# Ledger of designs, part 26: VHH binders against B box and SPRY domain-containing protein (Bspry)

Target 1, 197 residues: B box and SPRY domain-containing protein (Bspry), of Mus musculus (Mouse) (q80yw5r259to455)
Amino acid sequence: SPLLTQLWAASVLGSLSGVEEVLIDERTVSPLLHLSEDRRTLTFIAKKSKVCSDEPERFDHWPNALAATAFQTGLHAWIVNVKHSCAYKVGVASDQLPRKGSGNDCRLGHNAFSWVFSRYDQEFCFSHNGYHEPLPLLRCPAQLGMLLDLQAGELVFYEPASGTVLHIHRASFPQVLFPVFAVADQLISIVRGPLAT
Below, E stands for the ipSAE of ESMFold2; O stands for the ipSAE of OpenDDE; V2 stands for 0.75 times the mean of E and O plus 0.25 times the DockQ between their complexes.

## First folded at step 19 (VHH; framework vhh_7mjh_2)

Design f1 (from e1 with G54S; at its last fold request DockQ between E and O 0.89; V2 from the best seeds 0.83)
Fold by ESMFold2, fold request of step 23:
Structure f1 (fold): chain B 197 residues (1-197), chain A 123 residues (1-123)
Amino acid sequence: as target 1 above (197 residues)
Amino acid sequence: EVQLVESGGGLVQPGGSLRLSCAASGFTFSRYAMSWVRQAPGKGLEWIGRIYSSGNTYYNPSLESLVTISRDNSKNTLYLQMNSLRAEDTATYYCARDREGWLFDSPEYMDVWGQGTTVTVSS
């Protein structure tokens, strides 16, 4: 809608609340991932690291991580630089997302606890609860923007450079959501807002 | 018709090397991730590694010192170089189009498979 287009544009340009501080929760990071010192970059290392501490919150099989930031109400926006990776998922997950095991309950997009924009090589989809909607993108985005409106029950994926809306998902979300990430090729980085200096 | 055809298998002495090829046809090879998978006699499938369309590679940690995956997109061909072969490496080797593998232990997400090429490592 025109209203949603204006809302996300305003968030990208800093007119509404702006892009908030989103940092990776190191306690959640899969042993298949390396987390940068500034807690913004996840790098896929393809081999489980034994250096990771044993945490109840840590994903132990899938290359997932959660942000520390919890969303409970209102409008939220964040941006991820994805230009270096051809295999990633970004979106939101509830606190109920299981951390342990090789099953679908921990695989992002394959369960009721996660809602993700997914890239695998040259193919893109939106995934939730085992349903995968192909997204026929004309080109690979370098950055992905997310807008979450918890009152309206709306999750928007967009390309910041062009302002193009890539996908809109409407749902009745659980009370608490976290940004969630997975990487299976090279790296992705959370962009410190705003887009301009 | 989407097709993958492996070649280059055969008998190899322990410590030897082989290069397997996988010829792709019927689809735009350069746009897809590809994997090599093997199956020893009487055993389950074991994922070897994955190469994305970009050329980035990832390997099963237990095999990473023994294998190298490469591709030539202009020839629609995937390669597996194997070195320092042991009797335990005797298997049928398959190439597969990898649509949602994500990890090294999810070969059920390969949507197109070749018929395989057999490598026998023995004296």
Scores: ipSAE 0.742, ipTM 0.867, lowest interface PAE 0.9, mean pLDDT 86
Fold by OpenDDE, fold request of step 23:
Structure f1 (fold): chain B 197 residues (1-197), chain A 123 residues (1-123)
Amino acid sequence: as target 1 above (197 residues)
Amino acid sequence: EVQLVESGGGLVQPGGSLRLSCAASGFTFSRYAMSWVRQAPGKGLEWIGRIYSSGNTYYNPSLESLVTISRDNSKNTLYLQMNSLRAEDTATYYCARDREGWLFDSPEYMDVWGQGTTVTVSS
């Protein structure tokens, strides 16, 4: 039931109200991305920034970024506003995700270290380890909610406005996961708070 | 049959302008991102730019000032406006349906290609 899912999501979000917010780790941000001052918005700039400092943690090719917060246990939920972007990936990645390189090792959803909901124009899929499962969405979500249950080994993508579950992935996740982001069109923004109705 | 057909190529003088067209058929054009790619003689493929179904455009930084990509979904047509053409812009120009070509070096995710139209810039 969408309603049940929505209620469940809301309860999870409510329980997380006292936890730290999900912010982008500026050290990981690709030179193809601009990070807002509040560390919540990633904007694709299509041209590598010359001002980008060199850090070993920085993605150097793909327009990726990791959250600063690692998830190691329990239930986690976050929401990303994606209404302005026709090309994005959101989900989770392990700390084993390589940062440097143009290969699939660093391309979200194309390696074993990332689990992402992917939009490219009008196509949606769940991507992991080079497997891309099409998601037949009726409409483009304005926001995407992620629910991660590390205990259960479950990652849920849902639409916050409707509570509709878009995809569920079950796996033996590594002990440490980070919210991960990629954008190749306009911008995406992390939104923390209750489910939008 | 899914196909793309480029047109508008030809001979143009340096400094001239040219508008290429790409006619799409056999698929819902309006739902796909489209890219322009070119290949100069003896060189590899060079990504020019793309346009999403939203109309958002992105260009190769080296060509951004010289090109404009647009689309007319009612005509199932993609356009490439090129200005201030140079000899080095001589190439075969291809339109391609873009499925997941996030960056400049992802032509493998362009699943439909036209036969190309040749542009020769020469005095």
Scores: ipSAE 0.874, ipTM 0.938, lowest interface PAE 0.5, mean pLDDT 92
ESMFold2, look of step 19: ipSAE 0.735; ipTM 0.867
ESMFold2 (binder alone), look of step 19: mean pLDDT 85; pTM 0.860
OpenDDE, look of step 19: ipSAE 0.867; ipTM 0.933
ESMFold2, look of step 20: ipSAE 0.731; ipTM 0.865
ESMFold2 (binder alone), look of step 20: mean pLDDT 85; pTM 0.856
OpenDDE, look of step 20: ipSAE 0.869; ipTM 0.934
ESMFold2, fold request of step 23: ipSAE 0.739, 0.709; ipTM 0.863, 0.850
ESMFold2 (binder alone), fold request of step 23: mean pLDDT 85, 85, 85; pTM 0.861, 0.862, 0.861
OpenDDE, fold request of step 23: ipSAE 0.873, 0.874; ipTM 0.937, 0.938

Design f2 (from e2 with Y104F; at its last look DockQ between E and O 0.77; V2 from the best seeds 0.75)
Fold by ESMFold2, look of step 19:
Structure f2 (fold): chain B 197 residues (1-197), chain A 124 residues (1-124)
Amino acid sequence: as target 1 above (197 residues)
Amino acid sequence: EVQLVESGGGLVQPGGSLRLSCAASGFTFSRYAMSWVRQAPGKGLEWIGRIYSGGNTYYNPSLESLVTISRDNSKNTLYLQMNSLRAEDTATYYCARDREGWLFDSPEYGMDVWGQGTTVTVSS
């Protein structure tokens, strides 16, 4: 697999090389979430905030958010610090992902528009289109890395500290994908790219 | 096989307190999130709160001053403490194994095992 070879090269030559800076699109953030001022940390607040619910891009029920950056071609990588949360989803979504309502159309992993690594308490899955593939992890990851190869049609979830591949999904992805997030316990944070330090 | 059994319901006067229990069997209780959900007569399901296996709790904001969820993993038992009960708290109370219950407004999602419920009636 070309992505597995690239992971090895990244680990040997520099762990954050090729990891891009991803920021959350504040217009998409669910009322159940607080977004930090640097737009990298989502905190689950368990009660609806007073954000404008008529914003067309805002998720109004599920505790979801999208990144501002769209991916259309090529290779992309980003990392999320998940060490503080036992309930989160991270992955990619199409622009066609609906924003409004409590149904499966907006529930990440339960529709054709979202592909996510999910943790719920002590269970880990990859989810897409209502199918949940259990992931037998030996340890809860502190960070979760994503590699998206739009040419190969592959989405890879890995643990940056060890370089361990946790899951690979092959698909005919839509032409436009966004990083997507959900959290229902404490917080998750997008790791800054190499130039952020 | 997998089973949840609620108990502790009954008649209580307004302002009173009540502790509900949920006995779990047929699965490793300590590894799962659990939720309490209620249904008032003629109404839909209302999520009360969730407790993760590690003890973190989250509550429906409209109820959080009235309720406390706890668990005793050594006894495979989930608890709901309710205080300052009002007539509108009259409902059937369910415990549920919570496998992906992300929304507090739509508790029908993510619960894979339900108890039969215990009825609480708040009346003078």
Scores: ipSAE 0.673, ipTM 0.833, lowest interface PAE 1.0, mean pLDDT 86
Fold by OpenDDE, look of step 19:
Structure f2 (fold): chain B 197 residues (1-197), chain A 124 residues (1-124)
Amino acid sequence: as target 1 above (197 residues)
Amino acid sequence: EVQLVESGGGLVQPGGSLRLSCAASGFTFSRYAMSWVRQAPGKGLEWIGRIYSGGNTYYNPSLESLVTISRDNSKNTLYLQMNSLRAEDTATYYCARDREGWLFDSPEYGMDVWGQGTTVTVSS
């Protein structure tokens, strides 16, 4: 039941201390992206920035970025504002995700190391390991919420405003996961969560 | 049947301009992003640029100053305006329906429908 799913999501969210503070790891940010000073907003830039240092952690081809903090246990929730972008990927990636190269190995959703909700123009899908499951969304979400239950092995994508669950993926996730982001149109922003105490 | 048909290619002198067209049929053109790709003789495919259904455009940085992509959804037509053409711009130009493409993605992985191409020759 859609209602039950929504209630479940609400329950899970209510059980959480709130939306987590997720910040982007600047060392991972592709030269195709600009990172805001508060480390929350990724802006796509058509020309590669020459200012980026060549660090091993940095994506060098795809417009990708990783969060600074890994998830290893428990329940996690974060929200991304995607209202301004018609081309983005959001989800989680393993620490095994390669950073260098133009191949599918580094392309989110096209390898075994990433699980992402993808928008490209008017198409939405969930992507993992080269499999793309279409999502028949009635409307474009302005925000996307992610719920990750590492114990249960569940990744949930939902629309925060309505509480509507957009997709649920169940898998045996690796021990270390990072929120992952890609944007190839305009910008996306991580919604501010409470400060970690 | 889903198809794309390019036109407007031909011989042009260096420094000249050319406008290519791509006529789409068999699908709802207005709902899809479209890309231009070219292939020079003996070279691989080179992505030129993309236009989303909403009109946002993105270009190959190496070609950005030389090209403009536009679309007319009422005519189901995609356009490529090229200025200040050089000998190096000699190529077959393809329009493609863009389903999964990213800026520097390999065109063969991001495009699901291709035209037959139109040839542009830049020569004095």
Scores: ipSAE 0.811, ipTM 0.911, lowest interface PAE 0.6, mean pLDDT 92
ESMFold2 (binder alone), look of step 19: mean pLDDT 84; pTM 0.850

Design f3 (from e1 with S106T; at its last look DockQ between E and O 0.92; V2 from the best seeds 0.82)
Fold by ESMFold2, look of step 19:
Structure f3 (fold): chain B 197 residues (1-197), chain A 123 residues (1-123)
Amino acid sequence: as target 1 above (197 residues)
Amino acid sequence: EVQLVESGGGLVQPGGSLRLSCAASGFTFSRYAMSWVRQAPGKGLEWIGRIYSGGNTYYNPSLESLVTISRDNSKNTLYLQMNSLRAEDTATYYCARDREGWLFDTPEYMDVWGQGTTVTVSS
C-alpha cells in the first residue's frame, strides 16, 4: 500500500545513513551542460561548446550525464536538489545506454536502458521504454530522493522533507545501474551524503 | 477548443524588424511551455526557441542573436521579436504548445499548432 511504503521509506532514510555519495562522471557530460568543480551541479548552458570533445562516453546530443557510481547489488539512496529547474530527468540507467545520436535510444525514458522521473514545466511523469506515466503531484518538489533496491527490483522516488512517496517502479533491473540526469532548464544539484566530509 | 493564432507577418526589407504575436485560447496558457518554429520555403521545420511558463527562455543557437521570445500570461499571448532580418529568414512562423520538446528535433511533442504567419524579407 502507499501508506506502508511511505512508513518504510521514512524508517530507512530517517537517519540519513543510507544516502550515498554520488558524483557526476565528467567524461559523460553533454556539451549542453556545465559541471561544477565539486562534480555535483549540472547547469544547462543551451549552447554546445564550439570545441566539442569526442570522448566515447560523452552524450553528444541530449543534455544527459551519468554518475560515476555504479550500483550492482543492494540498497542505494541519493538525493537531488531540483528547486531551480522546471525541466529535468533523474533516475537510473544501464551502462548499455547509448551516448551518441539524436534518437530515442539516447533520450532518457524513451528506451529500455533508462528509468526516470521527469519534469517538464508543470508536468511530471515516470518514463521507461517509451511509456510515460503521468504523476499528479500537488506541488513541485524542491528535492527528489531516489531509493533503489536491486534485490527487490524496486525504484522509489520520494520527497525527503516529508517522506512522501511520489512513485514506485518495480522491475527486473539489469545487474549494473548508474544514476542518470538530464537538465533543460537552469540547474540541478546532487545533495552531499552523510559520509562526504 | 484549444487554439493558437499567429499574426504580425508580412513583407519587410532586409535589416528590418518584426514582432509576431500568438493569441492562445481554450486552455490555461500560463501553465504551459510554448515554442516558436519556422519553415522556410522548401525546407523542414526549424525550431526557434522555447519559453517556459515561468518566463525562462532558450533559443536555437543559430538564431539567438536575431530573436527574443516573451509572453504576457494576463493576455494569453506569446511574442516573437525579430531584428536585422535577412532574406533567409523568409518563412512561415508557427507558435506551438510544447509538451516535452526538450530540444528542437521532436515536433511530435508539440501538441497544438497555429496556422502560421508568413514573413517575407525582400526589397
Scores: ipSAE 0.718, ipTM 0.856, lowest interface PAE 0.8, mean pLDDT 87
Fold by OpenDDE, look of step 19:
Structure f3 (fold): chain B 197 residues (1-197), chain A 123 residues (1-123)
Amino acid sequence: as target 1 above (197 residues)
Amino acid sequence: EVQLVESGGGLVQPGGSLRLSCAASGFTFSRYAMSWVRQAPGKGLEWIGRIYSGGNTYYNPSLESLVTISRDNSKNTLYLQMNSLRAEDTATYYCARDREGWLFDTPEYMDVWGQGTTVTVSS
């Protein structure tokens, strides 16, 4: 039941001791992205920035970025404002995700190391390991919420405004996961969560 | 049948301008991102630019100053305006429906292609 799903989401969110503050790791940010000073907004710039330092952690081709903090245990939740972008990917990636190169190994959703909700223009899908499951959304979400239960092995994508669950993925996740982001149109922003106590 | 048909190619002098058109049929054109791609003789495919269904455009940085992409959804037509053409711009130009192309080197995610229209820049 949709209602039960919504109630479940609400209960899970209510049981969360706090939404962990998710910030972007500037060292990972692709030269195709601009990171805001508060480390929450990624803007696609379509031109490679010359000011980017060459760190091993930095994506060098795809417009990707990782969060600074990894999840290793427990239940985690974060929200991304995606209302301005018609091309983005949000989800999680393992620390095994390669950073360098133009191949699918570094492209989110096209490798075994990333699990992402993807929008490309009017199409939505869940992508993992090169498999793309279409999501027949009735409307474009302005915000996307992620719920990650590492113990249960569940990743949930939902629309915060309605509480509607958009997709649930179940898997045996690796021990270390990072929120991951990609944008190829305009910008996306991590919504501020309550301060982690 | 899903198809794209390019037109407007031809011979043009250096410094000249040219507008290419791409007519779409067999699908809801207004719902898809579209790209222009070209291939010079003996060279590989080069991505020119993209326009999303909502009108946002992105270009190859090397060509951005020379090209403008637009679309008319009411006519199911994609356009490529080229200015200040050079001999190096001699190529076959293709329009393509873009399904998952994010960057320059992902032609495999362009699932519908036109037959191409040839542009020759020569004095």
Scores: ipSAE 0.865, ipTM 0.933, lowest interface PAE 0.6, mean pLDDT 92
ESMFold2 (binder alone), look of step 19: mean pLDDT 85; pTM 0.858

Design f4 (from e6 with E108Y; at its last look DockQ between E and O 0.85; V2 from the best seeds 0.81)
Fold by ESMFold2, look of step 19:
Structure f4 (fold): chain B 197 residues (1-197), chain A 123 residues (1-123)
Amino acid sequence: as target 1 above (197 residues)
Amino acid sequence: EVQLVESGGGLVQPGGSLRLSCAASGFTFSRYAMSWVRQAPGKGLEWIGRIYSGGNTYYNPSLESLVTISRDNSKNTLYLQMNSLRAEDTATYYCARDREGWLPDSPYYMDVWGQGTTVTVSS
């Protein structure tokens, strides 16, 4: 039941202790992005760095990055601080997501390999496979939480401060999913998981 | 209903400066990202830059030293300041409402365009 899922998500995700440690895979980071030393902060630099383009995992056109850890079963949660950016995408992607080129096959939400919550200026949507569902949010979230339940086939976007569920997407997900990120204004940061001392 | 009208184009000498304006109507200007795009005679579209509703700007790296984009949300007006103009900057300049054109080579993600204003740089 969607209502019961929303209540359970709110109760589970009320603390950082329910949040996994997610780190960005440096090998995947677009030349348009700078990755912090702790592998949690992506900053849009607007001019392509001279990072080697021969790396097969690196996105070479869109300002994307993947996390290092794949999810294959179970329940997973992570939080992204989005306070400083008005242009970002966060969600999950299949291991089949192409890395090279300027086409929609690497553009998050515009292909069958990616499922993302997207902000562009004051507009929010959920995007998958070229279908964009507007999300009429009353205010811009400072943090965005994701809850992935691979058993139930649900991806939940919520606001950690209030526990408000912003969107639920139900699908038959592929077997291997990675957290995925894009940023085209300022920066976004993955919030530390438990035991990050 | 939705309209964008550019003005301020004309003839300017090499090395000169020019300020273009774009008047917006029929939508809530202050809630949208805006872009400038140009097209030189016989050439394709070239994205100049973007300004988000909050004022952050990003530019095509090849044009960054030439241009400054600003906006006045209270007057529904977008501006393009151009300096040190060269003959190669001769073009029709368009303003556009920007709906997720993240990259310099993606001017085609703008959903509303002005009619353009022509800038000619010549002796």
Scores: ipSAE 0.738, ipTM 0.868, lowest interface PAE 0.9, mean pLDDT 87
Fold by OpenDDE, look of step 19:
Structure f4 (fold): chain B 197 residues (1-197), chain A 123 residues (1-123)
Amino acid sequence: as target 1 above (197 residues)
Amino acid sequence: EVQLVESGGGLVQPGGSLRLSCAASGFTFSRYAMSWVRQAPGKGLEWIGRIYSGGNTYYNPSLESLVTISRDNSKNTLYLQMNSLRAEDTATYYCARDREGWLPDSPYYMDVWGQGTTVTVSS
C-alpha cells in the first residue's frame, strides 16, 4: 500500500532526527568536481582541476565523491538537493569501490560496489552492478532522500517534499557503506541538519 | 528508424568559420543530451562538447574557445559553430546521442551516431 509506505517512511524519518551529518571527504573528490568549503556542495567542472592532490582515495576520472562518514550499523538518512542538476548519481558505495580508472569498476551503478539513483537528462533509473532499472517518474525531484536500513538490508529513495517513495532496493549490503555522489551538470548539495520533512 | 545526419562540412581556409548541422529523426530529440565528436586522420575520437536537453552546454577545455554547441528542438537539429579554424581541426565530425557520456576524454557512451561530415582546413 502506498499509504503504508508513506507512513513507514514518516515513522522512520521521525526516528532519524539525530543521525550524523553527512559531509564529503575532500580526499576522494574527483578533479572534475569542486567541493565547497562547508564540504556539502559538489560542482561539476568540465576542466580538470590542477590543484588536486594525488591521494589513493581520490577518484581520478569519473566525477565521483564519497562521504567522510561510513555507515556500519543501524538506520541512516540524508537528503541531497539536486534541483540544479540534470546529471547526477546519489546512493551508497562500499569501501571496496575502486577509485582509479575510467572503467566500469569506478563508474557508479556499473559495478557490484555501488547502489545509486541516477538521473541523466530526462531519464531516471536505479543502477547496481550494471543493471539499470528505469524509474518512470512523473516529475523531476528537487531533492532526494535516502534511507538506509543496514539491519533490514534496505535502501530507499524518496522525495522529501511529498514523502513519495521513488524506489526501494533490498540487498545484503556489506558491512561498510558510504554515501556516494556523482555530478556531471551544475551542482548538487547535501542538505544540512535533521531531515527536512 | 533512429537516425542522425550531419551536414555542413567542406573545405575552409585557416582562420575561417564553419557551422555544422545534425538532423535527428526517429526519436524524441528534445529529451536527449547530444554531443559532437571528431576524428582526425590517423587519430582517435575526440569529444568536442555536449548539450543537455535543457540547453546546458559543456565543452572540451582544449576546444572551448573555438566552438559553440546549440540546438533547435523545434527542428530536431543540433549545431556546431566553429571559429578560427586551424589545420589541426581537419577531421570527420560526428553528432551522437549522449547516453551518460560523463567522461570528457571518453566519447564511447553514446548509442546513436551519424555518418559524419568531413571538415578540411587548408590554405
Scores: ipSAE 0.863, ipTM 0.932, lowest interface PAE 0.6, mean pLDDT 92
ESMFold2 (binder alone), look of step 19: mean pLDDT 86; pTM 0.863

Design f5 (from d3 with W102Y Y104W; at its last look DockQ between E and O 0.62; V2 from the best seeds 0.71)
Fold by ESMFold2, look of step 19:
Structure f5 (fold): chain B 197 residues (1-197), chain A 123 residues (1-123)
Amino acid sequence: as target 1 above (197 residues)
Amino acid sequence: EVQLVESGGGLVQPGGSLRLSCAASGFTFSRYAMSWVRQAPGKGLEWIGRIYSGGNTYYNPSLESLVTISRDNSKNTLYLQMNSLRAEDTATYYCARDREGYLWDSPEYMDVWGQGTTVTVSS
């Protein structure tokens, strides 16, 4: 129910001692993206950079990147500043997500390996395995919070400023999940948690 | 029915300029990203650039000095301005509704295409 969902979100947010220290794994970053020195900001540059191209972990076609930290158990939360971009995806991907090629296997949300909140221009959706659920947001969020509860098998997208839950997805998640990102306009930035270790 | 119609093609001298138009109908044009793509005779498709509904543009690096994409959402029209045209710019030019299109090898991610307008650059 909507009421029960709101109570759950408020309880989880109030119980967090801090937001995860999530940093981008530079080895995974697509040639279409620039990664900041602090490993938190991905900028879409629309021109493939000349990088060591034999990195097996690097996405070579889609403008994707993974975080360095894998999640296997427990409750995890991270926040992404999205206010500057009208084209992005954020969520989680399994370690089985392919890195190479132009096919849907590497396209976030179009395969069984990725679960993403997606914005493309003025359209928002949640996407997994080629199924796209439209999300009728009344306002473009400036920040997106993600909450992953591996015990409950839930992935929650919320707006930190209001505490509003934007979407909940329940699934049997794979053993190993990484935060995953894509950018096709301007930039997105991982927000440093207030209690980072 | 969703439709895109290009116009403004024709014969132009080397060094000349040309502005192509793309009239959109059957959908809310102001809500969608749009792209231009071209195909030279006997060649594959070449992505030119993309414009988001809010006006942000991204171009094929090989063409960025020669082209400017703009849109008029009140007229449901997409534009391609081309300057300093060369013989190698001879091609059929298409507009397309962009659904997560990317640079040089992504024209297949356009879900609606126009019929194209032909530009010939010759003396």
Scores: ipSAE 0.606, ipTM 0.797, lowest interface PAE 1.3, mean pLDDT 86
Fold by OpenDDE, look of step 19:
Structure f5 (fold): chain B 197 residues (1-197), chain A 123 residues (1-123)
Amino acid sequence: as target 1 above (197 residues)
Amino acid sequence: EVQLVESGGGLVQPGGSLRLSCAASGFTFSRYAMSWVRQAPGKGLEWIGRIYSGGNTYYNPSLESLVTISRDNSKNTLYLQMNSLRAEDTATYYCARDREGYLWDSPEYMDVWGQGTTVTVSS
């Protein structure tokens, strides 16, 4: 039942201390992205920035970025404002995700190390390990919520405004996961959450 | 049948301008992002730019000042305006449909291609 799913999501969210504060790790930010000073907004710039330092952690080809803090246990929730972008990927990636190169090994959703909700123009899908499951959304979400239950092995994508669950992925996740982001149109922003206790 | 057909290529003098067209059929053109790519003689494929269904455009930085991509969804047509053409712009120009989930500028992530139209820049 859609209602039950919504109620479940609401109950889960209610049981959480709230939406977590997620910040981008500036060291990982692709030269194709601009990171805001508050470390929450990624803007696609369509050209490589010359001001980017060359760290081993930095993506050098795809417009990717990782969150600064990893999840290792428990239940986690964060929200991304995606209303301005028609091309983005959001989800989680393991610490095994390669950073350097133009291959699929670094392309989110095309490798075994990332699990992402993807929008490309008018198409939506869930992507993992090169498999792309179409999501027949009725409308474009302005915000995307992620719920990650590492114990249960569940990743849920939902629309915060309606509480509608968009997709549920079940898997045996690795021990270390990071929120991961990609944007190839305009910008996406992590919604502010309370300080982690 | 899904297809793209380029037109408008030809001989042009250095400094000249040219507008290419790409006619789409067999799919809902208005729902797809489209790209232009080119291939110069003896060279690899080069991405020129992309336009999303809503009109947002992105260009290869090396070509941004020389090209403008637009579309008319009512006519199922994609356009490439080129100005200040140089000998180095001599190439076969292709329009291509960007596939679902392919966000980036790599030509290999496009699923429908036209036959191409050749542009020769020479005095």
Scores: ipSAE 0.864, ipTM 0.933, lowest interface PAE 0.6, mean pLDDT 92
ESMFold2 (binder alone), look of step 19: mean pLDDT 84; pTM 0.851

